# Designs tried in a protein design chat: VH-VL binders against q0aze0. Part 460

Target 1, 268 residues: q0aze0
Amino acid sequence: MKIILVNNRFKENTEKKAQEIAGQLSALNVEVIIDNGLDEPYAGTVDFIMVLGGDGTMLRAARRYGQRAIPVLGVNMGTVGFLSNIEINELAEYLPLILREEYSLEARMMLEVAVFQQQSLLTRVFCLNELLLRSNSPRMLSFALEISGQKLEPYRGDGLIVSTTTGSTAYSLSAGGPIADPQLDAFIVTPVASHIINKRPLVVSPEREISLHLLEEREAIIGIDGQIKMDFGAENRVLIKRAPHPLLMVNLKAKPFFTSIDRSLQRQ
Key: E = the ipSAE of ESMFold2; O = the ipSAE of OpenDDE; V2 = 0.75 times the mean of E and O plus 0.25 times the DockQ between their complexes.

## First folded at step 22 (VH-VL)

Design RA17 (framework fv_bermekimab; at its last look DockQ between E and O 0.92; V2 from the best seeds 0.84)
Fold by ESMFold2, look of step 22:
Structure RA17 (fold): chain C 268 residues (1-268), chain A 123 residues (1-123), chain B 107 residues (1-107)
Amino acid sequence: as target 1 above (268 residues)
Amino acid sequence: QVQLVESGGGVVQPGRSLRLSCTASGFTFSSFNVHWVRQAPGKGLEWVAAISYEGSNKYYAESVKGRFTISRDNSKNILFLQMDSLRLEDTAVYYCAKDRIYYSTAFYGMDVWGQGTLVTFSS
Amino acid sequence: DIQMTQSPSSVSASVGDRVTITCRASQGIKSWLAWYQQKPGKAPKLLIYAASFRQSGVPSRFSGSGSGSDFTLTISSLQPEDFATYYCQQDNYRPLTFGGGTKVEHK
C-alpha cells in the first residue's frame, strides 16, 4: 500500500506529526511519500491520500491530486472546518479501517479552469472551492459572463466568483452567495460588489460552460481557491467547466453537513 | 495583416445557385465566429448568417433560411455561403465579417470585414 | 425577430457640431448593441460594442449609451472624416438585426 501524507511545511506541528505517522506506517510495511508543498506533486501510483491540517491544506491536495480518483482523508489538527473527517487523536483508532479499505467515499465536484491569452492556453487548473475574478486597482471592472453561449447583462463591479457547492461556504458566502449542499453538483455564480442592482447569485447546471472576459482594459486578477493568483486583462478569457473527476473524500466518521453548519461557520 | 477576402459573386438567373467564399488570413480563423452580411444597392445592412468557430452552430436570417447554407473549412481558413433558390431580392454586396471574441458561440460585434462581393441577377 | 428603429434617417451637420443618433429595439436587448460606420463604397467599421465600449482605434469623440431598448451614439465634435452612414445592430438575440441607418451629411 502506498500513501501520500500532505501537510503544510510552515506549520511545524503538522510536519513533526507527518514524520511520526510516516514512521508508524513504515513499520507496518506501508510506503509513505510526504508532500509538504516543497516539491512537484508525486507522479507515481498511490492508493490513499491523508491530509494533515485544515481546509487550506485539503484545497492544495485536491488541486494536486483530485483528478486521479484517489481516496482523500482530511485529518484535523486544530479547528474543524468543512473538509476534515477525523481528529488527529482518532487516527490510531481508524488506521486499521484505512489499511483494510473499509470506508465510504463522498464525491465532491471540482472546477476545470482554462485561462487563455489571446487564443493560446496559458494554464489549465482544477479547483475545489472557487475561481475569483476581481479588480486589482481602485477602478471597477466591466465584464461579460457567458453561460453556454448565452450572454447576461454585462457585469459592473469589483468582480465575480464561480464556485462549486463545496465552495459555497468559502468566499462565495462572504460575497452574499447561498450555502449549498455539497452533495449537489452545481456552479454558484456570485457577483462581488456589483453596481448592477439586480445581479443576484445564480445556481447553474454543472453541464454548463461558463466564460468570462473584460469589456475594457483594466487590471484584474484570477484567483483559484484563494491560493493561486494570476493577472487578467482584456486579452484574456477564462473558460470554466465541471472537472472530469470529483474529489473522492473518505468518510470514516459520520459528519452530517447540516447538523454541523453553525459550529463550522462560527469557528471559521 | 488581419484580412478577409470574399469571392464567387457574379450574375445569376433567378432560381439558380451560387457559392460564395471568404478567405481569412492574419489571424487564427478557427478561434472566431464568422458572419455573412449583405447590402442591397443603395440600401442598409442586413445580417444573413453566422457560424460558430468550431462549425457546430449555424444561424440564419429568416429571409434566407432553408435556401442558404453557411459552412467553414478551418483547415483552409475559408468561410462559405451556399445560396440556393436565388431570388431578385438577394441582389446585394455580400460581406464576410469576423466576430471580435474568440472561443465563444455568442456574438460580441464584427470587428473585421471584407470588401464584399456583388451578387446580381439577369432577369 | 427584433426590429431596430434608427432615427433620424439623415442629419445635416457642420464640422464641430455635436451629433446624436438614436436606436430603439422592439424588445429589450440588455446592453448588447453595436454601432457601425460605413463610408460610400467601403465595408462597415465597428465603432462601439456592448452599447458603450469603444473599439480599438476609434476616436474618443464617439460615445455610446443606453440599455434595454433605447440607445444613442454621440459624436461630440464632428470631424470631416465623420460624414458617413451609421448603423446600430443588436447581438443579444438571433437572428442579428441592423437598424435602417443614419446618414450624416455635410451642411
Scores: ipSAE 0.760, ipTM 0.904, lowest interface PAE 1.1, mean pLDDT 91
Fold by OpenDDE, look of step 22:
Structure RA17 (fold): chain C 268 residues (1-268), chain A 123 residues (1-123), chain B 107 residues (1-107)
Amino acid sequence: as target 1 above (268 residues)
Amino acid sequence: QVQLVESGGGVVQPGRSLRLSCTASGFTFSSFNVHWVRQAPGKGLEWVAAISYEGSNKYYAESVKGRFTISRDNSKNILFLQMDSLRLEDTAVYYCAKDRIYYSTAFYGMDVWGQGTLVTFSS
Amino acid sequence: DIQMTQSPSSVSASVGDRVTITCRASQGIKSWLAWYQQKPGKAPKLLIYAASFRQSGVPSRFSGSGSGSDFTLTISSLQPEDFATYYCQQDNYRPLTFGGGTKVEHK
């Protein structure tokens, strides 16, 4: 068995714990690779990914490895979030199950985000939560939203979020988007506007494709999962569709989403 | 320089066929939806047909449906309009034009036009 | 099909005048209306797209407004080079349809 431990190099506690766990796994004849985000993602084949930290670390792990159909376990280290399954102090208890591959998987839809410039592909990214288009100035953006060839009324506002159902409890929620069942595959399109209230969030079939482009030359930014930032202008377009592969999240412990959502939201 | 150049117009007899061409240069032709628009002498503009950037979707005005065929060769940067069963009312300058937005399944205005090619009929 | 009613069909104006052209769609087309300028013997030129956005290189004296069914093209101060025929065009529905045109001519 080969396992990647994903942690945050800027968090000393996660780094130390990663080393400790690596030692434990090695003693059990498990090959371990530690990914603290410093280097490029490991290109070799692996059997399991263990994410040590919070939601941010999970999002990074999902972007780096989510397309590879590898089981991903979130191990929370004292933070509040939606993407961890077990606590770090529970790892020892569940480790035998992991090694025996006695766990269930929950498929979480990811976004495939393609950013173009002058008809050329700049980047293609898979992400678990959302794409954000926002103004980089105090001025509102004017941009076109297209869904499967259908043109909506031009948007005027601070920006727009296209989120997965997993991401519905992230930035989309803060912007007034609906809370979605993470077991449902759908896009959530949530306007970001401080002064415009007439636009409602859209729940869109994962079979559809979404595109965004600016209608005028303004300085804008594309954000992905709150971690990647790109400049976005009139020459750019973003195309969003369902990723061909979902993130396979490991369920070792039952975590009732709807019974715990109120508690989680109160902490945000 | 972004440019479209129409050719193939001329004098034709009613009921005959004519094939128009539009050659694109200065931009990635295969990335844009393209249109044919015609204008009868002394009259307004009339949309004739459009084809998607990949060539998979074709759209026609009712006035030409069943008689005209739009096609494209992306490898050669050429747009075609095959006009069959031509009628006197088809007399016009025929323009090719590109859509503003690349890789779109919708239309967002025509930002580049050719000079047009005239189709007329012999008396 | 969407009918585009453009008015007036012609307007006589002088240099410096404010010129207003209207276009009405038979049904709502959101903001997906374009304005074109055409001079005699020339191809149309895109002026405005999405009802109110100027195409690159278009002078600021040209402005578009409206949404839904009623749209307006305004030339704030007519210049000698602005004498031409103007067309509105909707692209919210297929088939695409043009207005009948408005000829701006010298008074």
Scores: ipSAE 0.873, ipTM 0.934, lowest interface PAE 0.6, mean pLDDT 95
ESMFold2 (binder alone), look of step 22: mean pLDDT 93; pTM 0.955

Design RA18 (framework fv_bermekimab; at its last look DockQ between E and O 0.51; V2 from the best seeds 0.00; counts 0 for: pae E 3.1 > 2)
Fold by OpenDDE, look of step 22:
Structure RA18 (fold): chain C 268 residues (1-268), chain A 123 residues (1-123), chain B 107 residues (1-107)
Amino acid sequence: as target 1 above (268 residues)
Amino acid sequence: QVQLVESGGGVVQPGRSLRLSCTASGFTFSSFNVHWVRQAPGKGLEWVAAISYEGSNKYYAESVKGRFTISRDNSKNILFLQMDSLRLEDTAVYYCAKDRIYYSKAFYGMDVWGQGTLVTFSS
Amino acid sequence: DIQMTQSPSSVSASVGDRVTITCRASQGIKSWLAWYQQKPGKAPKLLIYAASWLQSGVPSRFSGSGSGSDFTLTISSLQPEDFATYYCQQDNYRPLTFGGGTKVEHK
């Protein structure tokens, strides 16, 4: 068995724990690769990914490895979030199950985000939470949203979020988007505005394609999962689709989503 | 400078054919949907046809459907309008125009126009 | 097809006057309306798109408003160079359709 441990090098506690766990796994004849985000994603074949940290670390792991159909376990290290399944102090208890591959998987839809400059592909990213288009100035953006070729009312506001159902409890929620069942595959399109926008969030079939175009020659910013940032202008376009592969989240411990919403949201 | 230049207009007999061309310069022609719009003498503007940036989708006004064919050569930055079975009511200045937005599936206004080419008929 | 009814067909005005042109769509077209200016013997020029957004280089005396089916182009203070014919155009539906035009001429 080969396992990738994903942690955050800037968080000393996660780094130390990663080393400790690596040692434990090695003693059990498990090959371990530690990914602290410094280097390129490990290109070799692996059987399991263990994410040590919070939601941010999970998002990074999902972007780096989500397209590879590898089981991903979130191990929380004292933070509040939606993407961890077990606590770090529970790892020892569940480790035998992991090694025997006695766990269930929950498929979480990801976004395929393609950003173009004219005909050239600038980047293609698979992300777990959302794409954000926002103004780079205090002025509102004007942009067009197309869904399956249908031209919607032009948007005027600070920006727009296209989120997965997993991401519905992230930035989309703060922007007034609906809470979605993470077991549901759907896009959530949530307007972002500093002022009251009469536009309601949209829940869109994952079978559809979403395109964004700026109507003005103003500069904007694309954000992905709150971690990737890139400039976006009139010559750029975004195409959003359902990722061809979902993130396979390991479910070792039952975690009722809806009963935990109130508690989690009170902390956000 | 972004520019469109129409050519191919002239005097034609009813029932005959004519091919208009529009040459683009100063921008990435292949990135934009393009249109033909005509204007009869002393009359208003009438949309005639459009073609997608890739050339895969063509759209026509009902008044010209079955008679006119829009096409493009992206390698040469040229838009064409093949006009067959011409009628007196086809008398107009024909403009080519580009859409505003790159690589769009929908249309978003026409921000650049040519100066037009006149199509008239002999008596 | 979407019919665009433009009014008035002509308006006589003087320099400094406020000029208002209206365009009504037979169906809701959201805000996907363009305004063009055309001077005699010249190609149309895009002034406003998406009902209210001014194209680059268009003077601030021009403004657009409206959504759905009713739209307005306003020239706050008519200038000598503004005497022209103005057209509205929808691109929410195919076929694309223009209004009949409004000729702004000297009083």
Scores: ipSAE 0.662, ipTM 0.869, lowest interface PAE 1.1, mean pLDDT 94
Fold by ESMFold2, look of step 22:
Structure RA18 (fold): chain C 268 residues (1-268), chain A 123 residues (1-123), chain B 107 residues (1-107)
Amino acid sequence: as target 1 above (268 residues)
Amino acid sequence: QVQLVESGGGVVQPGRSLRLSCTASGFTFSSFNVHWVRQAPGKGLEWVAAISYEGSNKYYAESVKGRFTISRDNSKNILFLQMDSLRLEDTAVYYCAKDRIYYSKAFYGMDVWGQGTLVTFSS
Amino acid sequence: DIQMTQSPSSVSASVGDRVTITCRASQGIKSWLAWYQQKPGKAPKLLIYAASWLQSGVPSRFSGSGSGSDFTLTISSLQPEDFATYYCQQDNYRPLTFGGGTKVEHK
């Protein structure tokens, strides 16, 4: 069995814990590859991915490995999040189940993002939460949104978010988007500080293709999962569609999605 | 240098057929939707047909539907217009034009035009 | 299909004049309107797309405005090279449709 341990080199307790867990797994004849973010993603065949940390570390793991159809387990290291399944102090309890493959998988839709410069593909990246188009200056953007070849009225504002349902509780929520059940497949398209009245969030079939381009020269950025930034200008286009493969999240312990949100609503 | 060059125009008899070609150079032809637009002598512009960048979607003006067929060969960078059952009212200069936005299923304006090829009739 | 009505059919103007041309769609087309310039014996050239955005290389004396059904092309301070015929075109609905044209000619 070969496992990737993903941790965040900027969180020293995750780095020490990753070494400790790697030692424990090696003692059980499990091959361990540590991915702390510094090296290229491991290209060889692996059976399982264990993410030590919070949602940010899970987002990086999803971008690096999510298209490879490998089970991914989120292990919480102290901060609450939406993407972990078990706590670090529970790992020993669940390790036998992991080794025996006695767990279920929850599929989470990902975005496939293709960025073009002129007519050439510049880059292709996958993300779990969202793509953000936003201004990189004090000035507003004017941009076109196309959904499966259907042109909406041009947008004017700070930008736009295209998120998965998993991403509905991230930046999209802060920008006024709905909370969505992460078991649904959909795009959620949320304007950011729109100057155009009646631009409301849209929930869009995952079978659609979404396209964005600027209508005037401005400095903009494309943000991916709040962690990757790319310059975006009038010479660029971005196309977004459902990624070929979902992230396969390991479920060892029931983590009902709605309980933490439900508690917040009662106090408003 | 981005360029479109039409060919295949000429003098024909009513009821006959004609095939127009448009050769593209200086850009990635397969990335852009392309159009045919015509202009009768002394008249305004009339949109005739368009085809999507990958060739799967074809659109026609009502005046030519069923008689004209648009197609493209992306390997040779050529746009075609097959014109069947020609009528006197089809007399025009025919322009090919590319859309300004690459890899799109929609139209955003025609930013490069050919010089046109004349189709006319002998009675 | 969308009917595009341009007014006026022609304009007599002098160099330095402000020229306005209007275009009305038979139903709402949002902001998806383009303006083209055509000189005799030449292919059309794109001036304005999405109602108000200048195509690359078009002088700033050209401007477009409007949304929905009513649109305007304005030439501030007409120049000798601006004597031409101007067409609007909607690209929100298929089939694409042009206006009838407006000829701007020297007085």
Scores: ipSAE 0.514, ipTM 0.805, lowest interface PAE 3.1, mean pLDDT 90
ESMFold2 (binder alone), look of step 22: mean pLDDT 94; pTM 0.956

Design RA19 (framework fv_bermekimab; at its last look DockQ between E and O 0.70; V2 from the best seeds 0.74)
Fold by OpenDDE, look of step 22:
Structure RA19 (fold): chain C 268 residues (1-268), chain A 123 residues (1-123), chain B 107 residues (1-107)
Amino acid sequence: as target 1 above (268 residues)
Amino acid sequence: QVQLVESGGGVVQPGRSLRLSCTASGFTFSSFNVHWVRQAPGKGLEWVAAISYEGSNKYYAESVKGRFTISRDNSKNILFLQMDSLRLEDTAVYYCAKDRIYYSKAFYGMDVWGQGTLVTFSS
Amino acid sequence: DIQMTQSPSSVSASVGDRVTITCRASQGIKSWLAWYQQKPGKAPKLLIYAASLLQSGVPSRFSGSGSGSDFTLTISSLQPEDFATYYCQQDNYRPLTFGGGTKVEHK
């Protein structure tokens, strides 16, 4: 068995714990690779990914490895979030199950985000939470939204979020988006400070494609999962689709989503 | 400089055919949906046809459907309008125009126009 | 098809005047309405797109407003070069359709 431990090199506690766990796994004849984000993602085949940290670390892990159909376990290390399944102090208890592959998987839809410069592809990213388009100035953006080739009312506001259902409890929520069942596959299109006060979020079928174009010569920013940032202008366009593969999240411990919403949201 | 230049207009007899061309320069022609718009003498503007940037989708006004064919050669930056079974009511200046937004499945206004080519009929 | 009713068909005005042209769609077209200016013997020129966005290079005295079915083009202070015919055009539905035009002429 080969396992990747994903942690955050900027958090010393996660680094230390990763080393400890690596040692434990090695003693059990498990091959371990530690990914602290410093290097490129490991290109070889692996059987399991263990994410040590919070939601941010999980998002990074999902972007790096999510398309490889590898089970991903979130191990919380004292943070509040939605993406961890067990606590670090529970790892020893569940480790035998992991090694025997006695766990269930929950498929979480990811976004395929393609950003173009005219006809040239600048980047293609698979992300778990959301794509954000926002103004780079105090001025509102004007941009076109197409869903499956259908023109919607021009958006005018600070920005727009296209989120997965997993991401519905992230930035989309702060912007007034609905809370969605993470077991549901859907896009959530949430306006950010729209000029239209009562502009409502859209819940869109994952079978559709979403396109974004700026209507004016303005400077904007693309954000992905709150971690990737890039400039976005009139010569750029975004195409959003459902990722061809979902993130396979390991479910070792029952974690009822809806019964924990209030608790989690109160801490945000 | 972004430019569209129409050609091929002239005097024609009813029932005959005519092929208009529009040559694009100064921009990536293959990235934009393009249109034909006509204007009869002393009258308003009438949308005639449009073709997608890839050329895969063609759209026509009802008044020309079945008679006119829009096409494009992206390798040569040329837009065409094949006009068959011409009628007196087809008398107009024919303009080609590009859409504002590149690589779009929809239309967002026409920001660049040619100077037009006149199609008239002999008695 | 979407019918675009433009009014008035003509307006006599003087330099410095405020000129207002209206365009009504037979059904809602969201904000996908463009305004064009055409001078005799010339091709149309795009002034406004998406109902209210000013095309690059167009003077700020031109403005567009409206959404749904009712739209307005306003010239805040008419200049000598503004005497022309103006057209509205919807691009929310195919076929694309133009208004009948409004000729702004000297009083």
Scores: ipSAE 0.801, ipTM 0.909, lowest interface PAE 0.8, mean pLDDT 94
Fold by ESMFold2, look of step 22:
Order: C-alpha cells, then sequence, then structure tokens
Structure RA19 (fold): chain C 268 residues (1-268), chain A 123 residues (1-123), chain B 107 residues (1-107)
C-alpha cells in the first residue's frame, strides 16, 4: 500500500506529527510519501491520501490529487473545519480500517478553471471551493458573465465568486451566498459588492459552462480556493466547467453536515 | 494587421445561387465568432448570419433562413455564405465581420469588418 | 425578433454642435447595445459596445448611455469627420438586429 501524507510545512506541529505517522506506517510496511508543498505532486500510483491539518491543507490536496480518483481522508489537528472526517487523536483507532480499505467515499464536485491570455491557455486548474474575480484597485469592475451562451446584465462591482456547494461555506458565504448541501452538485454564483440592484446569488446547473471577461480595462485578479492568485485584465478570459472527476472524500466516522454546521462556522 | 476580405460577389439572375467567401488574416480566426451583414443600396444595415468560432452553432436572420448557409474552414481561415434561391431583395453589399470576444458562445459587438462584396441582379 | 427604432432619421448639424441620437428596442435588451458609424462607400466602424463603453481608438467626444430599451448616442462637439450615418444594434438576442440608421449631415 502506498500513502501520501499531505501537511503544511509552515505549521511545526503538523510537520512533526506527519513524520511520526510516517514512521508508524513504515513499521506496518506501508510506503509513505510526504507532500509538504515543497516538491511537485507525486506522480506515481498511490492508494490513499491522508491530509493532516485544516481545510486549507485539504484544498491544496484536492487541487494536486483530486482528479486522480484517490481516496482522501481529512484528519483534523485542531479547530474543527468543514473538510475533516476524524480527529488526529482517533487516527490509531481507525488505522486498521484504512489499511483494510473498510470505509465509504463521499463525492465532492470540483471546478475546472481555464484561464486564457489573448487566445492562449495560460493555465488550467481544478479547485474545490471557488474561483474569485476581484478588483485590484479602488475602481469597480465592469464584466460580463456568460452561462452556456446566455449573457446576463453586465456586472458592475468589486467582483464575483463562482463556487461549488462545498465552497458555499467559504468566501461565497461572506459575500452573501447561501449555505448549500455539499451533496448537491451546482455552481453558486455570488456577486461581490454589486452596484447593480437585483444582482442576487444564482444557483446554476453543474452542466453549464460559465465564462467571465472584463468589459473595460481594469486591474483585477482571480483567486482559486483563496490560495492561488493571478492578474486578470481585459485580454483575459476565464472558462469554468464541472471538473471531470469529483474529490473522493473518505468517510470513516459519521459526520452529519447539518447537525454540526453551527460549530464548524463558529470555529472559523 | 487584422483584416477581412470578402469575395465572390457578382451579377446574377433571381433564383440562382452564389457563394461568398471571406478570408481572414492577422488574428486567430478559429477563436472568434464571425458574421455576415448586408446593406441594400441606399438602405440600412441588416444582420444576415453568424457562426460560432468552432463552427458548430449557426444563426440566421428570418429573411434568409432556409436559403442561406453559413460555414467556416478554420484550417484555411475562410468564412463562407452559400446563398441559394436568390431574390431581388438580396441585392446588397455583403460584409463579413469579426466578433470582439474570443472563445465565446455569445456576441459582444463586431469590431473588425471587411470592405464588402456586391451582389446584384440584372433585369 | 427585436425591433430597433432610431430617432431622428436624419440630423442637420454644424461643426461644434452637440448631437444626440436615440435608439429604442421593442423589448428589454439589458445593456447589450452597440453603436456603429458608417461613411459612404465604407464599412461600418464599431464606436460603442455594451451601451456605454468606447471601442479602442474612438474619440472621447462620443458617449453612449441607457439600458433596458432606451439608449442614446451623444457627440459632444461635432467634428468634420463625424458626418456619417449611425446605427444601433442589439446583441442580447438572436437574431441580431440593427436600427434603421441616423444620418448626420452638414447644414
Amino acid sequence: as target 1 above (268 residues)
Amino acid sequence: QVQLVESGGGVVQPGRSLRLSCTASGFTFSSFNVHWVRQAPGKGLEWVAAISYEGSNKYYAESVKGRFTISRDNSKNILFLQMDSLRLEDTAVYYCAKDRIYYSKAFYGMDVWGQGTLVTFSS
Amino acid sequence: DIQMTQSPSSVSASVGDRVTITCRASQGIKSWLAWYQQKPGKAPKLLIYAASLLQSGVPSRFSGSGSGSDFTLTISSLQPEDFATYYCQQDNYRPLTFGGGTKVEHK
């Protein structure tokens, strides 16, 4: 069995704990690869991914490995988030089940985001929470939102969020979007400080194609999962689709979304 | 230099067919939606047809639907308009035009135009 | 189909005048309206898109306003090169439709 341990190298307790867990797994004849963010993602065959940390570490793991159909387990090491399944102090209890592959999987929709500069593909990324388009100056943006070839009224404001249902509790929520059941597949389109009256959040079929472009030159940025940032201008376009594969989240311990939602929000 | 050049216009009798071509240069033709627009002598502009950048979606004005066919060859950077069952009211200068936004499923304005090719009828 | 009605059909004006042209859609088209300028024997030239945004290279004396169904093109101080015919066009709905044109001509 080969496992990737994903940790955050900038939190000393997670790095130390990852080394400890790697030693324990090696003693059980499990091959372990540590992904602390320094190296390129491991490209070889892997059976399981264990994420040690909070939601941010899970977002990085999802971007790196989410399209590879590998089970991903979130292990919480502190404050309860939305993406962990078990606590670190429970890992020893559940480790036999992990090794025997006695767990279920929960699929979480991801976004496929293609950013163009002129007519050339600049980058393609997959993300779990959201794409943000945001002004990078005191000036408002004027931009076009196209959903499957249908043009909405031009947007004018600070920006726009296109999120998954998993991302509904992240930036989209702060911008006034709804909390969505993560079992739903949908896009949630949430304006950021819109000056156009009646621009409400939209819930959109995951089968739609969404695109964004600026209608006039402004300094803007796009953000991916709050962790990747790139400049965005009048010569750029963003195309957004449902990603080909969902993130496969491991379920070892029942964790009902609705009974725990208030605790998860308070700990953020 | 971004350029569109129409060709294939001429003098025809009603009921005949004609194929117009529009050759594109100076831009990535396959990235943009393109249009045909016509203007009868002394009259205003009339949108005729458009085709999506990949060629799969085609749109027509009601006045030409069923008689005209728009197509494109992205490998040769050519836009076509096949005009069948021509009528006297089809007498016009025909322009091709590029939409301003690349890789779009919608239209955002025609920012580059050709100089036009004349289709006329001789009585 | 969306009918686009321009008014007036012609304007006699002098260099330096402020010229206003209106365009009305038969139903709401949001802000998805373009303005074109055409001189005799020449192809049209895009001036304004999305109701109010200037195309590159268009002088700032041109401005557009409006949304929904009522739109205006304004030339703040007419120049000799501005004598031409002006067309509005909606691009919210397919088929795309032009207004009938407004000829701006020398008094």
Scores: ipSAE 0.695, ipTM 0.875, lowest interface PAE 1.6, mean pLDDT 91
ESMFold2 (binder alone), look of step 22: mean pLDDT 94; pTM 0.957

